# Designs tried in a protein design chat: VHH binders against B box and SPRY domain-containing protein (Bspry). Part 24

Target 1, 197 residues: B box and SPRY domain-containing protein (Bspry), of Mus musculus (Mouse) (q80yw5r259to455)
Amino acid sequence: SPLLTQLWAASVLGSLSGVEEVLIDERTVSPLLHLSEDRRTLTFIAKKSKVCSDEPERFDHWPNALAATAFQTGLHAWIVNVKHSCAYKVGVASDQLPRKGSGNDCRLGHNAFSWVFSRYDQEFCFSHNGYHEPLPLLRCPAQLGMLLDLQAGELVFYEPASGTVLHIHRASFPQVLFPVFAVADQLISIVRGPLAT
Short names: E, the ipSAE of ESMFold2; O, the ipSAE of OpenDDE; V2, 0.75 times the mean of E and O plus 0.25 times the DockQ between their complexes.

## First folded at step 16 (VHH; framework vhh_7mjh_2)

Design d3 (from c3 with F110M S112V; at its last look DockQ between E and O 0.89; V2 from the best seeds 0.82)
Fold by ESMFold2, fold request of step 17:
Structure d3 (fold): chain B 197 residues (1-197), chain A 123 residues (1-123)
Amino acid sequence: as target 1 above (197 residues)
Amino acid sequence: EVQLVESGGGLVQPGGSLRLSCAASGFTFSRYAMSWVRQAPGKGLEWIGRIYSGGNTYYNPSLESLVTISRDNSKNTLYLQMNSLRAEDTATYYCARDREGWLYDSPEYMDVWGQGTTVTVSS
């Protein structure tokens, strides 16, 4: 129901304490990316770093990374600062997402293991399993909020500054999901949760 | 009708320079990423680089010291500056509208191609 989804989104948007602290799992980070010391900022370096140590969890072709936090039940929210990038994907992936290879199995949104909001230059879409739904946004968001309700089977993308819901995806999600990221222009940063006392 | 037209190719001496142009029409050029791709005789396609609508550029690492991509959105024109040209740079050079290229090895996501302009580097 659109009304129930709007009420849920409004409830989460009215609470900053609902935003989780999400950190990148450094073991998954593609050699095309640099991870900041605080594990929140992924920067695209368009040339693979020197020979990385073999790591079974590391993406080796696409500029992807996973968060360390797994979601199995409940309601989760996180925010990504996307102001500086015109080429990124953010969303969720199952632990079955392959790490190695140049094929679609590892390309976010092009397989059954990943669900992403994607920006490529001035074009936006939601992508899953090779299906790409165009999102006709009027402006490029500076921040992108994600809301995941595993009980309801809903993944919501919203703009924190305006409270606008950008897209809602409803599905039966697999048992274990991780926040997932890709960047191919400049950088994206996971927004830290409330910290002032 | 979406159209891309390359120009500026020709014969150049080794060590010389050329600037290629790509004129775009039939779409809002200023909102799209664009790429340059080349094909040497008897070889496959080799991606040269990409420029996003805002001007950020990314290059094939093997070519990054030899090329510069720029765009003039007011003229709907994409440029490729090539310097210190060598015989192995002899190729047909194409511009392409880049709709989901993402990395330098995904030319199948270029949805519109020009007919190409030929550059020959020879004494």
Scores: ipSAE 0.746, ipTM 0.873, lowest interface PAE 0.8, mean pLDDT 87
Fold by OpenDDE, fold request of step 17:
Structure d3 (fold): chain B 197 residues (1-197), chain A 123 residues (1-123)
Amino acid sequence: as target 1 above (197 residues)
Amino acid sequence: EVQLVESGGGLVQPGGSLRLSCAASGFTFSRYAMSWVRQAPGKGLEWIGRIYSGGNTYYNPSLESLVTISRDNSKNTLYLQMNSLRAEDTATYYCARDREGWLYDSPEYMDVWGQGTTVTVSS
């Protein structure tokens, strides 16, 4: 029931002290991406940047990036502004996600190490381990919220403006997860969390 | 039946221009990203560019200055404008429906292809 999912989301969100501050790890950023100075905005660039250092942590093929801080325990929430992009992936990845290569092992949602909400033009899916579950959305979300409950083993995608739950994935997640991002059209931006009072 | 049909190919002189068309049928054209790909004789596939349903375009960096991709959703038609053609641009040109291509080196995610139209650039 859509109502039940909304109520669930509301209850979970109500228990959250707020949206977390998530920053991108510049060392992981693909040469196909530009990272803003504030480490929150990823912009797709059609030409690979030659300026990127060859770091072991850097994705070298797919337009991926990881957050700087891992989640290890508890409940986590972050929001990404995706209104400007028609091709993006957002979600979580384990530290086992390979960084180098053009294969599916490095492609978000096509391996066992990533769980992502995917948009490609007018198609929306939840992707994990090569399985792509279509999400019949009525409208394109301008923002995408993620709720990760590591204790419960739940990853929730929701639309922050309406509180509508878009998808819930349940799994035995690894102990260490990173917010993960990919963009192949324009840009996506992590919404700033509330100032830690 | 889902179908793409390219047209507009032919013989052109070096420095000339050509506009290719791709007519789509059997699916909601306006909802899909589309790509152009070419194959020169004896060579592999080369991605030319992509246009999303909303009109955003991306091009192969090597061809960006030579090509423009556009679409008319009301006509279910994709276009490829090529300018300043060279002998090395001789190829069969294909339009394809793009489902998850993301990058220019991933033609395997194009699920519908036309039969192609041949462009020959020669003096």
Scores: ipSAE 0.879, ipTM 0.943, lowest interface PAE 0.5, mean pLDDT 92
ESMFold2, look of step 16: ipSAE 0.736; ipTM 0.868
ESMFold2 (binder alone), look of step 16: mean pLDDT 85; pTM 0.860
OpenDDE, look of step 16: ipSAE 0.874; ipTM 0.939
ESMFold2, fold request of step 17: ipSAE 0.689, 0.715; ipTM 0.841, 0.859
ESMFold2 (binder alone), fold request of step 17: mean pLDDT 85, 85, 85; pTM 0.859, 0.859, 0.859
OpenDDE, fold request of step 17: ipSAE 0.877, 0.878; ipTM 0.941, 0.941
ESMFold2, look of step 17: ipSAE 0.745; ipTM 0.873
ESMFold2 (binder alone), look of step 17: mean pLDDT 85; pTM 0.861
OpenDDE, look of step 17: ipSAE 0.871; ipTM 0.937
ESMFold2, look of step 19: ipSAE 0.732; ipTM 0.865
ESMFold2 (binder alone), look of step 19: mean pLDDT 85; pTM 0.859
OpenDDE, look of step 19: ipSAE 0.870; ipTM 0.937

Design d4 (from c3 with W102Y; at its last look DockQ between E and O 0.83; V2 from the best seeds 0.80)
Fold by OpenDDE, look of step 16:
Structure d4 (fold): chain B 197 residues (1-197), chain A 123 residues (1-123)
Amino acid sequence: as target 1 above (197 residues)
Amino acid sequence: EVQLVESGGGLVQPGGSLRLSCAASGFTFSRYAMSWVRQAPGKGLEWIGRIYSGGNTYYNPSLESLVTISRDNSKNTLYLQMNSLRAEDTATYYCARDREGYLYDSPEYFDSWGQGTTVTVSS
């Protein structure tokens, strides 16, 4: 029931102290991406930038980036504005995710180290370890919310505006996970969490 | 069945322009990203550019100044405008439907191809 799903999402979100502040680790940002000064917006530039520093943490082929802060325990929530992009992946990745190379090892959703909601034009799917589960969405989400319950082993994708749960993935997640991002069209932006007052 | 039919190829003089078309059928064209690729004689496939269903375009940096990709969803047609053609642009040009494609250098990102249309640039 859509109503039950919405109520569930609302109840879960209501129990959260708020959306977390997630920032991109600039050291991981692919040369195909531009990172905003506030470390929240990734813009696809379709060509490798020559100004990128050479860190071992940096993705060198795929347009990927990781968040700066890892999740290890508890319940976590963050939101990404994806309104402007027709090609993106968002979700989580373990610290085992390789950074260098053009293979599927570094391709989000095509390896055992990443769990992502994927959009490519008008197609949506959940991707993990090379398995792609189609998501028959009625409309394109402007924002995507992620809920990660490490204790329960659940990753939930939902639409914040409606509270609609788009997908639930259950797994035995590794102990260390990072929010992960990819964009191959325009830009995506992490929604700012509430400031601690 | 997905069908892609390229047209508009032919002989053109150096410095000339050419517009290629790709007629799509057998699928909802307006929902798919489309690409142009080419293959010169004795060479591998070269990605030219991509256009998403919404109209956003991305090009091979080496060809960006010379090509424009557009689409008319009402006609199920993809276009490739080429200007200032050179001998090096002699190739068979293919229309392809994108399956996925974060990068342009992987043929695996295309799930359907046309038969191609040949462009010959010579004096």
Scores: ipSAE 0.878, ipTM 0.942, lowest interface PAE 0.5, mean pLDDT 92
Fold by ESMFold2, look of step 16:
Structure d4 (fold): chain B 197 residues (1-197), chain A 123 residues (1-123)
Amino acid sequence: as target 1 above (197 residues)
Amino acid sequence: EVQLVESGGGLVQPGGSLRLSCAASGFTFSRYAMSWVRQAPGKGLEWIGRIYSGGNTYYNPSLESLVTISRDNSKNTLYLQMNSLRAEDTATYYCARDREGYLYDSPEYFDSWGQGTTVTVSS
């Protein structure tokens, strides 16, 4: 598809912000997750870790984490390898996303602070503010690409291998957004972006 | 209509073992995550564990050494193996269809429940 190729090319070739290192902020990582040394892989461990560091930024109930990189303007792209997990959420969250408690205000997709592509077993959806849009995917993607255009107010989820657009969400986003993640099965990994190689 | 029917409960002595079954019908069992949950007399619900459609399992850490969850997708059946049973394991045991259960302490994550089977651990 010429439009899908154009979208991909514009994201990868036209934006140096989209090739920045996206790494997980260790201070935010839920005790239900293990973060790899390179800060790219989150593994669900189901048992709260013995790490005693308690940070104001750490999620303490939901198995969430944020990236360290904030996006404030422009066009950004990053890719997550989701091949090994049947339970995850990936997307963006406002800096105002609360970190503590069991309420929906920390539950990705169930509040006004988070926008996520979600898989739970064999079901997929896009979720924001408690609204869940089912996505009837033909196959489970191995990688998920995200493209965020803050000027246009668009968040695009796509499959990098095929260039297939899986979902587009249009909104007036907050000025500061972070990539956000949740894992409840095995692991997911941030892939180094195109052009970073 | 979704139906979940537990069986295999009964009286067992401390230290004993018991295997519970849950027969599923009215949906494509092989496509759904499933959980076991229990409720001791006069107490709240306690999540035991989850098994995804592909077989990966996760357990309540306080019970992990005592229980094993398995499924047979060809028979539409979910199983709970319990070993080294204690008096505190006396409860009604339920199977449930699991929807978005990152957390295991809220009934809103289970959209269909069985009727339960009662296990009594007593001398």
Scores: ipSAE 0.693, ipTM 0.841, lowest interface PAE 1.0, mean pLDDT 85
ESMFold2 (binder alone), look of step 16: mean pLDDT 82; pTM 0.829

Design d5 (from c3 with Y52S Y58S W102S L103S; at its last look DockQ between E and O 0.36; V2 from the best seeds 0.00; counts 0 for: sugar tag NTS H56, pae E 8.5 > 2)
Fold by ESMFold2, look of step 16:
Structure d5 (fold): chain B 197 residues (1-197), chain A 123 residues (1-123)
Amino acid sequence: as target 1 above (197 residues)
Amino acid sequence: EVQLVESGGGLVQPGGSLRLSCAASGFTFSRYAMSWVRQAPGKGLEWIGRISSGGNTSYNPSLESLVTISRDNSKNTLYLQMNSLRAEDTATYYCARDREGSSYDSPEYFDSWGQGTTVTVSS
């Protein structure tokens, strides 16, 4: 029941003390991305940066980045402003997500290490382990909220302005997960938490 | 075998307009999204915008008021219209082949680039 799902998600969010403060881990940022000074905005750069880096945590092929915050237990929520991009992925990845190479093991949604809400143009899907579930959204969200319940094994994608649940994925997640991002068009920005003053 | 050839660059006064072209060959142009990218002297690459195979456009927000991207699939040609140019728009402008079709995946990066055409905005 879609209405009951919406009421459940709103109730869970209302029980949280606030939205998490999530920042991008600069060590992980692909050379195809520019990270803002406040570590919240990823901008797609059309050609790989010529900066040479030996950083072992950096994605070197796909336009990916991880947050610095790891989640191991409990309930977590964060919001991404996606209004400026028509090509992005947002979700969670395990610490085992490989960083190097052009293979699917590093490509978000194409491996067992990543779970992402994906947009390309007017098409939306949820992707994990090479399986892509089309999501029939009527309108492009301006903001995308994520709610991760590690105890219940649930990852929820919702629209913060309306409280509408866009997708729920249920799985046995690995013990440690990071927010993960990919951008192939313009930019996306992590929204500051309401209590981050 | 994929070839992208930009043209239309040159010297222009501030406030002027310029239309750049990119002639594509060696692939089925109509199946690919295409992008424009620029590099100012001494600066990194800056993405300008993209046009999908079906003609939908997306722009770098900082440049959206300056530029319009279009394509003519019958001529295998990509266009960049630039208006109200300023000295800071002096750069080499590249066209690049983006991803094929309506894949659910993000592009890896632009897999083919032109040689670029230089635009100089100076009074």
Scores: ipSAE 0.012, ipTM 0.292, lowest interface PAE 8.5, mean pLDDT 81
Fold by OpenDDE, look of step 16:
Structure d5 (fold): chain B 197 residues (1-197), chain A 123 residues (1-123)
Amino acid sequence: as target 1 above (197 residues)
Amino acid sequence: EVQLVESGGGLVQPGGSLRLSCAASGFTFSRYAMSWVRQAPGKGLEWIGRISSGGNTSYNPSLESLVTISRDNSKNTLYLQMNSLRAEDTATYYCARDREGSSYDSPEYFDSWGQGTTVTVSS
């Protein structure tokens, strides 16, 4: 029921205390991206940086980056501010996601190792393993919320401002997942969650 | 053949405003996102902003308050309005066509460029 989904989103939103602090792993950041000092903002760089350390974890072609912290169990929630970008992907990726190369194996949503909400201009879709499901959004979300229930095998994309569920994906997820990000114009920024004290 | 022709550059005083235009031809302009980029003397390419085919804009945070990108699809023209210009805004400005479709996340994000128009901000 759409109403149940909305109610669920609202209930989750009410528990904003459940939003996790997600930081980007600087070692994974593509040379096409600049990472802010606070490790929350990825800015697209039109020209590939020549000065980039070549860690095995670093994406070298696609403008991708992974979060520093992996999810293995439980319920996780994070929010990304995407109001400044018309070209981005956000979601989750397994630790099996290849990092090097220009092929689809490293391209988010085009392989079996990533599940992403994608925007390109006015096109919105959910992408996984080369399958792109169009999402008929009425408006562009300024923020995207992700809810990952590893026990239930559910990944939910929602709009935090309205509590509207944009997409629900159900799958048998691998044991280790990372929040994953891509941006190909301007920037996206992870919204600060409460510090796990 | 895809053509992009920038115009409107010139000499302007600090604090002044300038509007650049980019005339597009050789493709269906309304289907493509467009970007403005600039290159200052001795510096690398700097991305200014983007406008989607539908008119959604995104800007470099450092320039967001100073620039406005718009488009007129009926005229196949892209615009860059710049306000409160500073000496550091001196550069050659280029319009570029963003790649369409699934290639937006490619390192070669732009597939076509204009010749550029030079803006000099000086008292």
Scores: ipSAE 0.030, ipTM 0.491, lowest interface PAE 3.8, mean pLDDT 87
ESMFold2 (binder alone), look of step 16: mean pLDDT 81; pTM 0.813

Design d6 (from c3 with N56Y; at its last look DockQ between E and O 0.72; V2 from the best seeds 0.73)
Fold by OpenDDE, look of step 16:
Structure d6 (fold): chain B 197 residues (1-197), chain A 123 residues (1-123)
Amino acid sequence: as target 1 above (197 residues)
Amino acid sequence: EVQLVESGGGLVQPGGSLRLSCAASGFTFSRYAMSWVRQAPGKGLEWIGRIYSGGYTYYNPSLESLVTISRDNSKNTLYLQMNSLRAEDTATYYCARDREGWLYDSPEYFDSWGQGTTVTVSS
C-alpha cells in the first residue's frame, strides 16, 4: 500500500535527528568525475582527468566515488539529488570494495561489496552481487533518500518528496559501510544536511 | 523483435558531410539509450557516441568535433551527422541499442545492432 509506505517513511524520518552531513572523499573520486569544491557534487566528464593523483583509494576505471565518513553503527540517512542524471548508482559499499580495475569487482552492484539503487535511462533496479532487481517506477525520482539501519540490517531507498519507499533491502551488512556514488551522465549532488545551529 | 535499420550511407568526397539514420522498431524506442559504432575495413569496432532517451549525448573524444548524434522519438529514429569527412572515416556504421553500461569502450553494453550502412570517403 502506498499509504503504508508513506507512513513508514514518515515515521522513520520523524525519528531521525536529521539528514546526515555526507561529503565525498576526494581521494576516491574516479578520473571520470569532477568533484565540486564543497565535496557534494559529482559531475561526469566522460574523459579521464589528468589532474587526478594516484591514491590507492581512488577508483581508476569506473565513475565511482565514496563518502569520506563510514557508517559502523546505528541509523543513518542521506539524500542525493539525482534530477539531472539519467545514469547513476547510489547506495552503500564496504571498505572491501576494490578500487582499481575494470572488472565487475569494482562495478557497483556487480560485486558482493556494494548495494545500490541504479538508474540507466528509463530503467531502475536494485543491484547487489550481480543480481539486478527491476524496480517498476512510475516516474523518475528527482531525489533519492537512503536509510541505513545497521542494527536491523536494512537499507531503504525512498523518494523524499512523496515519502514513497522505492525499495527495501535486508542483509547482514559488514561492520563498515560507506555511502557510494556513481554517475555516468551529467551530475548528482548530495543534499546538504540541516545546518548545525 | 527488436529491429534496427541504418540508412544514408554512400560515397562522399573528403570534406563532405553525411547524415545517417537508424529506424528502430519492435521496442519502445523512447525509453532506450542508443549508440553509433563503426568498423573500418580490417579494423575493430569503434564506438562513436551515445544518446540517452532524454537527449543527453556523449561522444568518443577522438570524434566529438566531427559528429552529432540526435534522435526523434516520435519517429523512432536515431541520427548521426558527420562533418568534414576524411578517408579514415570510411567504415560500416551501425546503430545499437544500449543496455546497462557506464563506459563506451565495452561492446557488451549493446544488446541489439543493425545491419549497418557503409560510408566511403573518397575523392
Scores: ipSAE 0.792, ipTM 0.899, lowest interface PAE 0.6, mean pLDDT 91
Fold by ESMFold2, look of step 16:
Structure d6 (fold): chain B 197 residues (1-197), chain A 123 residues (1-123)
Amino acid sequence: as target 1 above (197 residues)
Amino acid sequence: EVQLVESGGGLVQPGGSLRLSCAASGFTFSRYAMSWVRQAPGKGLEWIGRIYSGGYTYYNPSLESLVTISRDNSKNTLYLQMNSLRAEDTATYYCARDREGWLYDSPEYFDSWGQGTTVTVSS
């Protein structure tokens, strides 16, 4: 069954024409992050850039951000360039993910609202609901691809350069999911989708 | 067994400098992020900064101008250089293995700690 899942992922990716347009929602961006003008690059700045933020959607403690696009049905794929960072999380989060506070409810992977591939220095894991599954990767990926199949209830992390599946998580996902990001070293960048101009 | 041993503490005059060392053993030091934390008498823990295995550093903004963290992976040693010391910097200084700390974290995310070395700034 794991082999059939790997063959399925390769077949689906080979049938798709490209990755989806995903842009960061500037209203969600933590004050510890700088967002590029094209809304694709998050840079960790290690000190709060703005003290007075009234945005209800802005993360105020953890260096998190959400994409603007929500997924409710279907099959979705996006890619993040992670070659410049040794501390990041990428994945999906429920619209119910809290924005404010220093607790675990806003810390990606430490709550029931977020599902993330995590790198911290040379350690990798998949995290959800406070459970952290180590991923013994031989190489640090330069890019991470995500494939979300809401009908099948699958979230796939893969390496675009090789087509290698790094992790598959199966769940009954909540009704509304956003791509979610965190950066605590240097930067990460969303790879431009095929419809971007 | 993971072991972390701090050294280099002692009495210093205000305005002085001090370099603390942390000797690491029982794990592959070169693969892990490391943090320095201090605790002044009667106070809570204060995070000083972290250094990733590749040498990148991030500091508590209130201390950034006073401290420098470095590491020598070939000697399994972590360093904290402190300059322009004040009486307020009197504390026990700890090194810790940092397995999912973030800037402004509390220290519950550090999985191994040294015994600490005491720095006293007085005259």
Scores: ipSAE 0.675, ipTM 0.846, lowest interface PAE 1.0, mean pLDDT 86
ESMFold2 (binder alone), look of step 16: mean pLDDT 83; pTM 0.841

## First folded at step 17 (VHH; framework vhh_7mjh_2)

Design e1 (from d3 with Y104F; at its last read DockQ between E and O 0.74; V2 from the best seeds 0.80)
Fold by ESMFold2, look of step 17:
Structure e1 (fold): chain B 197 residues (1-197), chain A 123 residues (1-123)
Amino acid sequence: as target 1 above (197 residues)
Amino acid sequence: EVQLVESGGGLVQPGGSLRLSCAASGFTFSRYAMSWVRQAPGKGLEWIGRIYSGGNTYYNPSLESLVTISRDNSKNTLYLQMNSLRAEDTATYYCARDREGWLFDSPEYMDVWGQGTTVTVSS
């Protein structure tokens, strides 16, 4: 039941004193993205920077980045301000997500290594392993919250302002997950961690 | 039936300008991203640029100084303005409805294509 799941998520969110401290790992940032000094804002620049693509952790084609924070157990929450972008993906990826190449193995949601909420213009979906589930949102969220429950095997996307659950994905996740991001229009920003709520 | 129809192609002298149009029908044009793509004789597809429904544009870096994409959602029409044309810009120009093209690495996500309009730049 969507309502029962929403009440569960609201109860869990109410037990948290704040969100995780999530910062972008600068070593992973695609040449198509500019990372702010505080490591929270990714801006799509549409032209590859002079950053060397030979760095092993850096995405060299798709406009992706990973957070430095790894999740292995427990319950984790983070929030992304998406108000200014009509083309983005946010979610989680395993450390096995390949970094190099133009193929689907590095394209978020098109492989077994990434699970993302995706916006492309006015269309929203949840994507994993090449399966794209349309999400019929009537309005564009300004912020997206992610709640990862590794014991229950649930990844929840919600709107922080209202507490509304937008989507829940249930799966057996790999041992270690990182927040993952992609931007192809303007910018997205990670909301600051503790005491930000 | 969902359709895109390009027009405005023709013969242009080097250094000239040309505006291509793409008329959309059978869908709510104002809700979709759109792309322009070209194919020079004997060559593969070359992505020109993308415009989102709200008007934000992104271009192939090799072409960004030469092209401008715009749209008029009230007329269901997409435009490509090309300036300072060169012989290498001779190609068939296509418009496409762009459902998740991102870096144009997944042309299967451009789900509607026009028939194309030919631009010839004589040196």
Scores: ipSAE 0.774, ipTM 0.887, lowest interface PAE 0.7, mean pLDDT 87
Fold by OpenDDE, last read:
Structure e1 (fold): chain B 197 residues (1-197), chain A 123 residues (1-123)
Amino acid sequence: as target 1 above (197 residues)
Amino acid sequence: EVQLVESGGGLVQPGGSLRLSCAASGFTFSRYAMSWVRQAPGKGLEWIGRIYSGGNTYYNPSLESLVTISRDNSKNTLYLQMNSLRAEDTATYYCARDREGWLFDSPEYMDVWGQGTTVTVSS
């Protein structure tokens, strides 16, 4: 797999130069989440915020958020710091993911429009379309790396510190995908990538 | 068999304090988030709060000042400390295991429930 080769190379060289800058789209951020000013950190809040603007793109029930920029072609890589949260989902979602509602259609990993690595307390799984594959992790990852190859149809979750591949999902992905996030404990933070040229 | 058993309920005077316990068995308690829920007579379920296995807690904002949730994983026990009890706190109190507690006040995310313990606040 070209993704695995690239991951290996990055790990060996100690370089993450291929990591993309991913920012959260504030318009999508659930009222249950606080977004940092730099648009990288999502913090779960105990009660719905009343200061959120009403946009059609905003998740109104589940503590979800989308990245501002979609992936449409090629190879993509980003990293999320998850060390502070025991309840989160990270991965990708298509633009078909509904934003409004409390149903499974908006619940990451419970619909056909999202592919996520999920942690809830001490349980880890890969979730897609209501199927939850347990991941027998030896330890809680502090960071999660994602590699997405739209051409090859591969989504890889790995631990950046060790280079350990945690899960590989192969599928025919939609043309438009967004990094997607959910958090129900403390916070998660996107690791800063290089500045866009 | 997976089981939760609440205890510690009873009669208490207004302004009093009470600590409820929930004993877990049949599963690895330390791996799961737990919640407290109550139901007053003639009313619906009200979520009180949640505690993750690591100890992080979240509370119903309306009750946050009155309750403290804790756990002892070595004893497979969940606790609910209640202070400054009022008549309106009269209810049956339930502990429940959370499996996907992304929402606070949705019972469908709790897959195991105790039988409940009744708290009556009266002078």
Scores: ipSAE 0.878, ipTM 0.940, lowest interface PAE 0.5, mean pLDDT 92
ESMFold2 (binder alone), look of step 17: mean pLDDT 85; pTM 0.859
OpenDDE, look of step 17: ipSAE 0.867; ipTM 0.935
ESMFold2, look of step 19: ipSAE 0.745; ipTM 0.868
ESMFold2 (binder alone), look of step 19: mean pLDDT 85; pTM 0.860
OpenDDE, look of step 19: ipSAE 0.864; ipTM 0.933
ESMFold2, fold request of step 23: ipSAE 0.728, 0.739, 0.751; ipTM 0.863, 0.869, 0.875
ESMFold2 (binder alone), fold request of step 23: mean pLDDT 85, 85, 85; pTM 0.860, 0.857, 0.858
OpenDDE, fold request of step 23: ipSAE 0.877, 0.876, 0.877; ipTM 0.941, 0.941, 0.941
ESMFold2, last read: ipSAE 0.733, 0.731, 0.771; ipTM 0.865, 0.856, 0.884
ESMFold2 (binder alone), last read: mean pLDDT 85, 85, 85; pTM 0.860, 0.861, 0.858
OpenDDE, last read: ipSAE 0.877, 0.876; ipTM 0.941, 0.940

